# Miniprotein binders against b1l550, part 252

Target 1, 279 residues: b1l550
Amino acid sequence: MRLPEELLERARDIHSEAPSHRIKLDRVGSFGLKVPVEFKGFLLLAEADVWVSLPEGRRGVDLSRQVEAIYELSNPPKDPFSLCREAAISLLEKLNYADSSGVSIRFDAPLQDGESLKYYGVEISSIASDEIINKIRVEILGMTACPCTAELIRAYKSSEIAATHTQRSLGILEVSTKAEHPDPDKLASIIERAMSSPLRTYTKRPDEGGLVIRSLSNARLAEDVVREMIHLFLEEFGHLPEDTHILAAVRSMESVHMHDIYAERSFSLDEIRKEISSH
Short names: E, the ipSAE of ESMFold2; O, the ipSAE of OpenDDE; V2, 0.75 times the mean of E and O plus 0.25 times the DockQ between their complexes.

## First folded at step 20 (miniprotein)

Design za16 (at its last look DockQ between E and O 0.97; V2 from the best seeds 0.85)
Fold by OpenDDE base, look of step 20:
Parts: C-alpha cells; sequence; structure tokens
Structure za16 (fold): chain B 279 residues (1-279), chain A 94 residues (1-94)
C-alpha cells in the first residue's frame, strides 16, 4: 500500500524539526548495509556503514539519502577505495546540513596462496569534513614460534633446531592518512613477513614440514613481531604524510596458555622517526 | 617518481581538501578520473589543484591535464601558476 502523496503536504517533516534537546551528534547513519565492490578482479559483497554529523538544530538525518548515495556509486561495482572517498563527498553534498561524513567498508580480501586462496580482513574508511582522511585496517593471521622455549630446549638437548611451541597470531595494521588508502596487500605482506611464518590454506606434508621449520628458525616474541611490522612499514610507506597515524598490533593465541598475548604501538610517522633518530 | 596532488574543492563556502601521493604510475589515470568524479559529485564552483612531481616536465604535463579538465567541465578564469616543480591550477565557475 502506497500512501497518497497529498499526505506529504500535510505531514510534518519530522527530520527537519528542532529537537527537544539542542545537541549535535557526531555520527548518524545506516550500519550493516551490503554493497558490491570490485577488488583484485573479484566481485565481493561487502558490509558498509554510512553516516553524517547532525547539527543541534535538526531532529534527524535523511537516512534514505545516505543509502541512495552509496548505492548510486556502487553500480556498477567499483574498487572500495574510490567508493569510500566518492561516497563521503556525495554524502556531504546530498546532506548539506552535515559538517562531516563517513563511509566504512568491510570484507575479507582474497590473497593468493599457491593454487588456493587465503584471506585477510580489511576495513576501508573515509571521513570527510574540511579534509578527507582515509583509514584502512588490515588483519591477517600468521604463525609465531616462541624463542624463549626454543632457547630452553636448545640448552637442554643441544640441538641445532630447537623445538618450541607455535601458535596462531593475529597481526593488525591500522593506518589513517590524508593521502589515499595504502595498498592493503602490501600491509598484509608486512604483517606476514613480521611473523615467524605465514599460514597456508593448503599444504602437502613436505610443505607443512618446511613451514614449521621456517617458523622454528625464525622464532619471535609478540613484541618482536610488532617492532618488525613497524620497521617494514617505514620502509614501504615512509613516503606518506608525516601526520599519518599508525597502529601496529599483534594478538598471539598462545598455545601453552589459556590467555592471549597482546602487544601494540600507536604512532605518527613524525613521532616514530624522531624516536628512531634519537637512538 | 613520486607525484603529489592536492585538490581543494569549494561550494557555497564549504571547502574540502584531499590529496594523493602516487608512487605507482599505473594508478595515476585512475586517480585523475576519480578527481573528476569527485568534482562533479560535489558540484564545486571553485577548484584548486596543486601538483608536484620529480621533474618540471612531469608536473607541467599534469597541470595541463587539469587545465583541460577544468575547461571540459565548464570552468572559467583558469589560472596556472608555477613554483619550481609545483604547479597550481585554479578555476572558477558561476
Amino acid sequence: as target 1 above (279 residues)
Amino acid sequence: GEIRIVVEIEKDGRTIRFMYVITDPEKLEKYLEEIERIIKLFGATRIRIVVEASSEEEARRLADKFRELAERLGYDEIEVTREGNRFTVEAERE
């Protein structure tokens, strides 16, 4: 049933009314939208959030316009980076009462693993106001081997390759920059290279054995992983603006403990360069 | 070489700035197209684009592309200025 259009003339525009309390809201929008994106030749169904700020004098946001903005730009499907930036701008244009807008897109990114596929988690965001800030978060699983246990076993058995416990570890890189989004595959690669070894979706026994040996020969603390991530990041992305903000973190799902080990560092490029130069 | 593009778009007193730092030349055309789309999406009445490259020739070439873009989009009073390897393209429309 469609209501008569004449009713629109009589009905109050609830969204444009003054609120009972004149308070600005930072984010009002639709969360959990599904939008198609094209990524590395794959057509993916991604989860999307869209929002704008709401001034103190307006009761509500035109949510339908937000949804329209993102879907207009998602047909035909395009890369999620352009989609984020373009949608953020479109939101500000369509909702001119807003002083800021934001778009976030989440999906599992495919990553080639021999003849199979593995994946990493990615969240791509753009926030627009007087400027556009682009944010990307990459999460990928790797494997770590404990150097402490390895050292103990080496001391005990005097073996060249010391056995140690291994575990899955989640590496995280989050980057916020005024430049375009950094390449997520490169970020994922940095995380994997910072681990003792990458994970594999499909391994034959000889390959599996090799993977474990590699891990044992490259044993790393969670702290080591984070530091290595930062080091590798600086090598690959040192060209980004100095005010670029980075979070590097690892969560190690320790195999010998019931709890996880967590390590992180938050920094700007300017800050970390000063720190390194001071040593 | 590294190319830096800073774009400022203005409409009804609102200015939005965004930038690209391009190290992969294969992405350049993509970003140029995106900038055009953004300008159109926003309905900018004024645009200011600053390009900086490793060589003057490259920067000039990019500036020329943005001049042509401004012309194609119907902007008037297009001005291009140079400072070393940095070019600024400014355009306005009614």
Scores: ipSAE 0.818, ipTM 0.936, lowest interface PAE 0.5, mean pLDDT 93
Fold by ESMFold2, look of step 20:
Structure za16 (fold): chain B 279 residues (1-279), chain A 94 residues (1-94)
Amino acid sequence: as target 1 above (279 residues)
Amino acid sequence: GEIRIVVEIEKDGRTIRFMYVITDPEKLEKYLEEIERIIKLFGATRIRIVVEASSEEEARRLADKFRELAERLGYDEIEVTREGNRFTVEAERE
């Protein structure tokens, strides 16, 4: 049922009133929207959140206009990164009383795995005010092989290639920058290359054997994986603004333990360069 | 080489600045199209685009693309200035 538009003349515009308590709000928005996006030829249904700041003198947000901002841009479906950045700007245009806006978009990114597919997690955001800050978080599973147990078994068996426990490890790269969002495939590649071996959707036995041998030949502590992720990140993305902030982390689901291990480093590009150049 | 584009758009006293640091030349056209869409979405009455590249020749070609963009979008007051391999395109309209 559609009510007559004429009622807008008689009804109070609750949202434009002053609030009882004049307190600025940082984020007022619509969360959990389903938005179509196109990524590498795939049509995906992503989850999105949109929000704006609300000044102390305005009682409410025009929520339909913020939903409008992202849905108008998502038809036809397009690249989620462009959608994210453009929607953040559109929010400020449509809700001009706000001093900032934000958009986040979450999806599983397909990644080719031979003749099959695998995936990794992506969450992006864009926060617009007098500037735009773009953030991307990539999470991908890989395989790690413990070098400590490998060394113990090597000593026992007198072998250069030692058996050890292997496990899935979740690698995380999170980047916040004034530049455009980094390419998620490159971030995922950095994480996988830092691991002992990538995971496969499926393998036949000879290929599975090779995968395991690769992981044993490239055994790494979770700490070493994080360090390698940082090294590889700097090679690929050292061009980003110096105040770009990065979080590199690994959560390893250690197959011989009832608990996970976790390693993490946060840094800005200028901070890490100073640290490296002092050694 | 590396291309830096800093875009400043303004409407009704609000100014938004954003940037691109492009190392993959294949992405340049995509980001030029995105910048155009953002200028249109915001309804900017003033724009300022600073382009810096590895060479003066490359930076000049990019500045020309932004001058053409401003012309296509109906900006009447277009000024292009140079400082080495850095070009600034400024435009305004009603």
Scores: ipSAE 0.799, ipTM 0.930, lowest interface PAE 0.9, mean pLDDT 90
ESMFold2 (binder alone), look of step 20: mean pLDDT 86; pTM 0.866

Design za17 (at its last look DockQ between E and O 0.96; V2 from the best seeds 0.86)
Fold by ESMFold2, look of step 20:
Structure za17 (fold): chain B 279 residues (1-279), chain A 94 residues (1-94)
Amino acid sequence: as target 1 above (279 residues)
Amino acid sequence: GEIRIVVEIERDGRRIRFMYVITDPEKLEKYLEEIERIIKLFGATRIRIVVEASSEEEARRLADKFRELAERLGYDEIEVTREGNRFTVEAERE
């Protein structure tokens, strides 16, 4: 059933009225939208949130216009980063009473892994007002090998045994910048290279042995993984604006402990450069 | 070898500024197309695009592309100014 459009001439426009309580709202939006995106030739199902600010004098947001802003741009499916930035602008155009808009898009990104694929988590956002702030968070699992236990075992009988506990560790890089979103594959690569070794979707015994040996030769504390991520990030993305903010973190699911180990550092590019140059 | 593009779009008193810092030349055309789509989406009546590159020749080529973009989009008052390796393209329409 479709109601006659002529009723719009007689019905109140509830959204444009003043509210009973004149209080501005920071985020009013539609959350959990399913959006098709195209990433490196793959068609992926992403989850998106869209929102705008709402001034104290406006009762409601035109929610259909809000959803229209992203869905019009998502068909046919396209690059999620362009979609995110463009939708944030479209929201301000379509909802001109808002001071700011925001879009977030989440998906699992495929990554080549030999003859197969693996994946890592990506969440991007763009927040538009008098300028646009772009944010990306990448999460990827890798393998870490404990150097403390390795040293103890080496010393045990002065043996040729190269052994330590290994575990999955989740590496995190989050970047907030005025420039375009950094390439997620480069962020994922930085995280994996900071680990003792990458994880594979599968291996056969000779390859599995090689992977473990590689991890033992590159044993790293969680703290060292975070430091290496920062070092590699600065090499790749030192060109970004100086007020770019980064969070680098690792959560290690220690195989011999009942608990996880966590290490984290947040910084701006300007701050970390001064810190490094002072040593 | 980096390219910096700062875009300012304006309509009815609302002004939005955004930027690109491009180190991979293979991505340049993609971002130029994105900038054009954003200008259209916003319905900008005034635009200001500042381009910096490592050489004057490269910056001029980019400024020319933005001048042509403004012409294609129907902007009438197009001005291009230079200050070293920095070019500014300003345009207005109604």
Scores: ipSAE 0.815, ipTM 0.935, lowest interface PAE 0.9, mean pLDDT 90
Fold by OpenDDE base, look of step 20:
Structure za17 (fold): chain B 279 residues (1-279), chain A 94 residues (1-94)
Amino acid sequence: as target 1 above (279 residues)
Amino acid sequence: GEIRIVVEIERDGRRIRFMYVITDPEKLEKYLEEIERIIKLFGATRIRIVVEASSEEEARRLADKFRELAERLGYDEIEVTREGNRFTVEAERE
């Protein structure tokens, strides 16, 4: 049943009314939308959040316009990076009372692993106001081997390859920049290369053995992984604006403990360059 | 070479700035198309695009593309200025 359009003439526009309390809101929008995106030749169903700011003199946001903005741009499906940036701009145009807008898109990104696929988590965001800030968060699992235990075992029993405990570790890179979004595959690669070894979806026995041996031969603390991530990031993305902000982190699901080990560093490119140069 | 593009769009007193730092030439065309879409989506009455490249020739070629874009989009006043390997394209429409 559709209500008669005539009712619109009689009904108050609730959204445009003055609120009971004149308070600006930072973000008002629709969260958990599903939008199709094209990524590396895959058509993926991504989760999306869209929002705008709300001025103090307006009771509510035109939420339907927000939804329209992103879906208009999502047909046909396009890359999520362009979608984020374009949608952020479209939101500001469609909702002219807003001084800021934002779009966030989340999905599991496919990554080729031999004859199979592995994946990493990605969240792509764009926030528009006087400028557009692009944010990307990449999360991928790897494997770490503990160098401390390896050293103890080596000291106890002389062996060429010291046994040690291994565990899955989640590596995280979050980048906020005024430039375009960094390549997520490159970010994922940095994380994997910073680990003792990558994970594999499909392993034959010889491959599995080799993977473990590689890990043992490249034992790293969680702290080592974070530092390596930062180092590799600087090599790959040092061309980004100096005010680019980075979070590098690792959560190691330690196999010998009931708890996880966590390490992180937050920094801007200018800050970290100064730090490294001071040594 | 590295290409830097800074775009400023303005409508009704609202100005938005965004930037590209392009190291992969294969992505350049994609971003040029995106910039065009953004200008259209926003309905910009004024645009300012600054391009910087590793060579003057490359920067000039890009500036020419943006001039052509402005012309195609119906901007009436287009000015292109140069400072070394940096070109600025400014355009306005009613």
Scores: ipSAE 0.827, ipTM 0.938, lowest interface PAE 0.5, mean pLDDT 93
ESMFold2 (binder alone), look of step 20: mean pLDDT 85; pTM 0.860

Design za18 (at its last look DockQ between E and O 0.98; V2 from the best seeds 0.87)
Fold by ESMFold2, look of step 20:
Structure za18 (fold): chain B 279 residues (1-279), chain A 94 residues (1-94)
Amino acid sequence: as target 1 above (279 residues)
Amino acid sequence: GEIKIVVEIEKDGRRIRFMYVITDPEKLEKYLEEIERIIKLFGATRIRIVVEASSEEEARRLADKFRELAERLGYDEIEVTREGNRFTVEAERE
């Protein structure tokens, strides 16, 4: 049903009125939108949130305009990173009463895994005001092998016994920067290389043996996985602005315990360089 | 080498600054196209683009691309200035 257009002349424009309580709001938006994106040749259905700030003198947000801002840019489907940055700008243009805007986009990124695919989690955002701040969070599962148990077993048995407990571990890199979003595949690669071994969608028996040997040969504490992630990140992304903020973390689902182990470090590039230089 | 592009766009007193730090030359054209789309989306009446590169020649070539972009978009007061390997393209339109 479409209502008669002439009703617009008679109805109050509730959103443009002043509110009874003049309180600024930081985020008013449409959350949980489904938007098509194109990533490495794949057409994906991503989840997006869009918002703007609302000044104390305006009662409501023109919600159709903010949904329009992202959907106009998502047809035809395109790179989610460009979509995110462009939509943040479009929001400020379309809702000119706002002093800031934000866009977040979430999707599972496909990653080649032999003749098959696996995936990792990606969430990106762009916050626009007098500047644009871009954030990316990448999450990917890997395998960790405990070096403490491995050493104890070596001491108990000759070199003929190589064993330790292994488990899935979730690696996390989150980067907030004034530059464009870092490449998610590079972030995922950093996380996987910091682990004892990558996880595979499936393995044939000869390949499975190789993965197990790799994990045992590359046993790492969760703390050292985080340290290695930071080292590899600095090698790859040390060119980013000095005020770029990073969080590196691992949540290890320890196979021999009822609980998880967690390790985390956050830092700016300026901060970590000073720390490393002092040692 | 590394390329840094800082863009400022302005319309009706609102100014937005954003940047790119490009280490993969294959991504350069994608970001140039994105910058043009952003300028159009915002409807900027004033733009200021600062380009830095490893050599003056590379930075000048990029600055020339932005001057040409400003001309295509109808900017008619275009100024290009240089400080070493850094070029600034400023433009304004009605």
Scores: ipSAE 0.815, ipTM 0.936, lowest interface PAE 0.9, mean pLDDT 90
Fold by OpenDDE base, look of step 20:
Structure za18 (fold): chain B 279 residues (1-279), chain A 94 residues (1-94)
Amino acid sequence: as target 1 above (279 residues)
Amino acid sequence: GEIKIVVEIEKDGRRIRFMYVITDPEKLEKYLEEIERIIKLFGATRIRIVVEASSEEEARRLADKFRELAERLGYDEIEVTREGNRFTVEAERE
């Protein structure tokens, strides 16, 4: 049943009314939308959040306009990076009372692994106000081998290849920049290269053995992984603006413990360059 | 070479700035198209685009593309200025 449109003339516009308490809100929007995106030749169904700020003098946000903004831009499906930036701008135009807008898109990104696919998690965001800030978060699993245990075993039993415990580790790179979003595949590659070895979707026995040997030969602490991630990031993305902010982190699901090991560093490009130059 | 594009769009007193730092030439056309879409989506009455490239020739070519874009979009006043390898395209419409 559709209500008569004539009722709109009689009904109060609740959203435009003054609130009981004149307080600005930072983010009001729709979370958990599903939007199609094109990524590396794949058509993916991504999860999306859209929001705007709400001024103190307005009771509510026109949420339908927010939803309309992103879906208009999602047909036909396009890359999620452009979608984020364009939608953020569209939100500000459509909702002119807002001083800021934001879009976040999340999906599992396909990554070629031989004849199969593996994946990494990605969240792409754009926040618009007087400027657009682009944010990307990449999460990918890898493998780490413990150098401490390896050293103990080497000391105990003289072998060329020291046995050690291995575990699955989650690497995280989060980048916020005034430039366009960094390439997520490159970020994922940095994380994988920073670990002892990558993971594989499938392995034949010889390949599996080789993967483990590689890991053992490249044993790294969680701390080592984070430092290596930062190093590799600087090499690949040193051209980004100096005020670009980075979070590099690893969560190691330790195989010999019931708990995880976590390490992180948050920094700006300017900050980290100064730090490295001072040594 | 690295190309830096800084775009400022303005409408009804609202100004938004965004930037590209392009190292992959294959992405350049994509971003040019995106900039056009953004300008249209926002309904900008004033635009300022600063392009910096590794060579003057490349920067000039890009500036010319943005001038043409402004013309195509119906901007009436278009000014292009140069400072070294940096070109600024400013355009306004009523």
Scores: ipSAE 0.840, ipTM 0.943, lowest interface PAE 0.5, mean pLDDT 93
ESMFold2 (binder alone), look of step 20: mean pLDDT 86; pTM 0.867

Design za19 (at its last look DockQ between E and O 0.97; V2 from the best seeds 0.86)
Fold by ESMFold2, look of step 20:
Structure za19 (fold): chain B 279 residues (1-279), chain A 94 residues (1-94)
Amino acid sequence: as target 1 above (279 residues)
Amino acid sequence: GEIRIVVEIEKDGRRIRFMYVITDPRKLEKYLEEIERIIKLFGATRIRIVVEASSEEEARRLADKFRELAERLGYDEIEVTREGNRFTVEAERE
C-alpha cells in the first residue's frame, strides 16, 4: 500500500525546520549498511556507515538521500576505495546543507596463501569538506618469536637447539592522508614482513617445522616489529604528503603469559623524518 | 616517476580539493576515470587541476588529457598554464 503522493505538498517538511535547540551536530547518518563491493575479483558484502554534519539551523537529515548516495554508486559493485571517495562527494552534493560528509567501509580482504586463501581486516573512510581526508586501517595476524628466551636457550645448549616461545601477534597500520588510500595489500605485506613469520591457513608437518625455523631465524620483540613496520612503511609510502599521519602497533598474545604485550607509535611523515635524520 | 594531481571542484560556492600521488603508472587511467566521475557526480561548474610530474613532457601529456576531459564534459572557458614541470588546467561552464 502506498499513500497518496499529494500528501507531500500538504505535510510539513519536519527535517527542514529549525530545531528547538540550535546545536550543530558532527555526525548524523546511517550505520551498518550492507553494500556489495568488488575487490581483487571477489564480490564481498561490506559493512558501511554514511553521515553528514548537520547545521544548527536544520532540524533533521534527509536520511533516504544519504542511503541513496552510496547505494546508487554500489550497483554494479565496484572497488571499495573508489566507492568510498565518490560517495563522500555525492553526500555533500545531495545534502547541500552539510559542511562535511563521511563514509566508512569495512571488509575482510582475501590474500593468497599458497594453494589457499587467508584474510586480513580493512576499514577505510573518506571525510569530505573543503578537502578530502582518506583513512585506512589494516589489521593482520602474524607470528612472533621471543628473542630473549631464544638467547637463554642458546646459552644453555649453545647452537645445538634453537628454541623459544612463539605466539600470534596482531599488527596494525592506520594511515590518514590527503592523498588516495594506500594499497591495503602493501600495508598488510609491511606488517607481515615485520613479523617473525607469517601465519598459514593450514600447515602439514614439514610446513609447520619450516614456520618455526623461520620464526626462530627472525626472532623479534613487539617493539622491534613496530620499528620495522615504520621503516618499511617509509620505504613504500614516503612519497605521501608530509602531514600524513600513521599509527603503527602490535598486540602480541604471548603464549607464556596470561596477558598480552602492546607497543605502538603514531607520527606524521614530517615528524618521523626529522627524528630519524637527527641521528 | 611520481605524478601528483591536485583537483579542485566548485559548485554554488562549495569548493572541494582532493589529490592523488601516483607512483604506479598502471593506476593512472583508473584515477583519471575516477576524477571524471567525481566531477560529474558533483556537477562542478568550475574545476582547477594541477598536474606535476618528473618531466615537462609527462606533465604536458597529462595536462592535455585533462584539457580534453574538460572539453568532453562541455567546459568552454579552458585555460592551461605552465610553471616548469607543473601545469594548471582551469575550466568553467554554465
Scores: ipSAE 0.824, ipTM 0.938, lowest interface PAE 0.8, mean pLDDT 90
Fold by OpenDDE base, look of step 20:
Structure za19 (fold): chain B 279 residues (1-279), chain A 94 residues (1-94)
Amino acid sequence: as target 1 above (279 residues)
Amino acid sequence: GEIRIVVEIEKDGRRIRFMYVITDPRKLEKYLEEIERIIKLFGATRIRIVVEASSEEEARRLADKFRELAERLGYDEIEVTREGNRFTVEAERE
C-alpha cells in the first residue's frame, strides 16, 4: 500500500525541523548496506557505510538520498576506490547542508594462492570535506616462528634447524592519505613478507614441510614483524604525501600462551623519516 | 615518472581539494576519467587543476587534456599557466 501523495502536503518534513537541542552531529547515515563492487576481475558483494554530518539546525538527515547516492554509482559495479571517492562527493552535493561526508566499503579480497584462493580483509574509505582523505585498512594472516624458543632449543640440542613454536599472526596496515588509496595487494604483500612465512589455503606435504622450514629459518618476534612492515612500507610507498598517516600492527595468536601478543606503531611519513634519519 | 595531480572544485562557495600521486602510467587514464566524473557529480562552477610531472612535455600533455576536458564540459574561461614542470589549469563557468 502506497500512501496518497497528497499526504505529503499535509505532513511536516520532520528532517528539516529544528531539533529540540541544537547540536551538530559528526556522522549520520546508513550502515551495513550491501553494494556490488568489481575488484581484480571479481564481482563482490561488499558491505558499505555511508554518512554525512548534520548541522545543529536540522533534525535529521535525508537517509534515502544517501542510499540513492551510492547505489546510483554502484550500477554498473565499479572498483571500490573510485566508488568511495565519487560517492563521498555525491553525498556532499546531494546533501548540501552537510559539511562532511564519508563512505566505507568492506570485503574479503581474493588473493591467488597457487591453484586456490586465499584472502585478506580490506576496508576502503573516503572522507570528504574541504579535502578528500582516503583511508585503507588491510588485514591478512601469516605465520610467525619464535626466535627466543628457537635459541633455547639450539642451546639445549645442537641442531641446524632449531625447533620452535609457530602461530598464526594477524598483520594490519592502515593508511590515511590525501592521495589515492594505496594498492591493497601491495599492502597485503608487505604484511606477508614481514611475517616468518605466508599462509597457504592448501598445501601438499612437500610444500607444507617447506613452509614450516622457511618459517623456522625466518623466526621473528611480533616486534620484528611490525618493524619489517614499516621498513617495507617505506620502500614501496615512500612517494606518498608526508602527512600520510600509517598504523602498522600485529596480533600474534601465540601457541604457547592463552593470550595474544600485540605490537603496533602509529606514525606519519614525515615523523618516521625523521626518526630513522636521527640514527 | 611520478605524476601529481591536485584538483580543486568549487560550487556555491564550497571548495573541495583532492589529489593523485600516480606512479603507474597505466592508471592515469582511469584517474582522468574519475576526475571528470567527480567534476560532473559535484557540478563545479570553478575548477583548478595542478599537474606536475617528471618532464615538461608530460606535464604539458596532461594540462592539454584538462584544458580539453574543461572545454568539453562547457567552461567558458580557461587559463593555463606554467611553472617549470608544473601546469595549472583554471576554468570557470556560469
Scores: ipSAE 0.829, ipTM 0.939, lowest interface PAE 0.5, mean pLDDT 93
ESMFold2 (binder alone), look of step 20: mean pLDDT 86; pTM 0.872

Design za2 (at its last look DockQ between E and O 0.97; V2 from the best seeds 0.86)
Fold by ESMFold2, look of step 20:
Structure za2 (fold): chain B 279 residues (1-279), chain A 94 residues (1-94)
Amino acid sequence: as target 1 above (279 residues)
Amino acid sequence: GEIRIVVEIEKDGRRIRFMYVITDPELLEKYLEEIERIIKLFGATRIRIVVEASSEEEARRLADKFRELAERLGYDEIEVTREGNRFTVEAERE
């Protein structure tokens, strides 16, 4: 049932009124929207959040306009990064009382894995005001092999055992920049290359053995995985603005323990370059 | 060769600045199309686009593309200025 349009002339515009308590709100929005996107030839179902700031003198946000801003741009499905940046600007145009807007888009990114696919987590956002800040977080699982246990076992005289514990480790790169979002596949590649070995969707026995041998040959402390992620990031993305902020982290789900190991470093490009060049 | 593009758009006193740092030339046309869509979407009455490239020739070609974009979109107060490998395209419409 559709109500008559002429009611708009008689009804109060509740959203445009002043509130009883004049308090600015930082984020008022529509969260958990399902949005189709096209990523590198794949049609994916993403989840999106959209929001704007709300000034102290305005009672509410025109929520239907928020949803319009992103859904108008998402049909037909398109690149999620362009969608994110364009929607953030569209929100400010459509909701001109706001001094800032934001869009976030989350999806599982497919990655070729032999004759199959594997997936890694991507979350992007764009925050618009007098400038646009773009943020991307990539999370991908890899394999790590402990070098400390490997050395202890190597030193074990009564047996010729080449072994150590291996485990899944979650690598994280988060980048906040004034430039366009970095390519998530490149971020995922940096994370995987920093680890002892990639994880596979499936392997046959010879390939499985090869992955384990690779991990043993490339054993790394969690701390050194993070350091390698930073090194590789600088090689690939050193061109970004100097105030670009990065978080590099690893959470290792240690196979021999009941708990995880965690290492992280946050830095700006300017900060890390000074640190490295002083050594 | 690195290409830097800084875009300022303005409408009704609201000004938004955003940028691109392009190292892959295959992405250049994609971002040019995105910039055009953003200008249309925002309904900008004033635009200012600063381009820098590794050579003056490359930067000039990019500035020419933005001048043509402004003409195509109906801007009529178009000015192009140069400082070395840096070109600024400014345009205004009613």
Scores: ipSAE 0.813, ipTM 0.935, lowest interface PAE 0.9, mean pLDDT 91
Fold by OpenDDE base, look of step 20:
Structure za2 (fold): chain B 279 residues (1-279), chain A 94 residues (1-94)
Amino acid sequence: as target 1 above (279 residues)
Amino acid sequence: GEIRIVVEIEKDGRRIRFMYVITDPELLEKYLEEIERIIKLFGATRIRIVVEASSEEEARRLADKFRELAERLGYDEIEVTREGNRFTVEAERE
């Protein structure tokens, strides 16, 4: 049953009323929307969040307009980067009482792995106010081998290749910039290159053996991985604005412990350059 | 070469600034199209676009594209200024 539209003339606009408490809200929106995006030739169903700020004098946000904004831009499907930026702007235009807007899109990004696919997690965001800030978070699994155990075993048994424990590790790069979103594949590559070895969706026995040997020959602490990530990031993305903010982190699911090892560094490009130059 | 584009759009006293730092020339057209869409989506009455490139010739070509864009979008007052390899395109409409 659809209610008569004439009732709209009689009904109070609840959203436009003054709230009981005149308090501004930072984010009001719809979370967990599903939107199609095109990414590197793949049509993906992504999860999306859309929001705007709410002024103190308004009771509620017109949520339907938010949803409309992103879906209008999602047909036909487009790249998630453009979608984020365009939707953020559209939200501010459609909801003119808002002083800020935001869009976040999440999906698993396909990555070619031989004849198969592996993936990394990606979250793409744009926040618009007086300026647009673009944020991207990339998470990808890799493998680390412990150099400490390797050294102990080498000391115990004179071997060219020392055995050590290996584990799956999650690498994280989060970048916030006034420039466009950095290339997520490049970010994923940085993370993989910073680890002892990448993971493979499938391996033949010789390939698997080679992967393990590579890992053993490139043993790295979680701390080493983070530092390497930062180093590689600076080489690849040093052209970004100086106020670009980065989080580099690793969570190592240690195979010999019941707990994980975690390491991180948060920094701006300006800050880290000054730090490195001081040494 | 690296191209920097800073776009400022204004409507009813609201101004939004956003930026591109383009190192891959293949992405340039994509971003130009996006900028056009954003201007339209926002309904900007005033736009200011600053382009900087590694050469004056490249910057000029980009500035010309933005001038043409402003003309196409119906802006009445368009001004292009130069400072070295930096060009500024300003346009306004009623």
Scores: ipSAE 0.826, ipTM 0.938, lowest interface PAE 0.5, mean pLDDT 93
ESMFold2 (binder alone), look of step 20: mean pLDDT 86; pTM 0.868

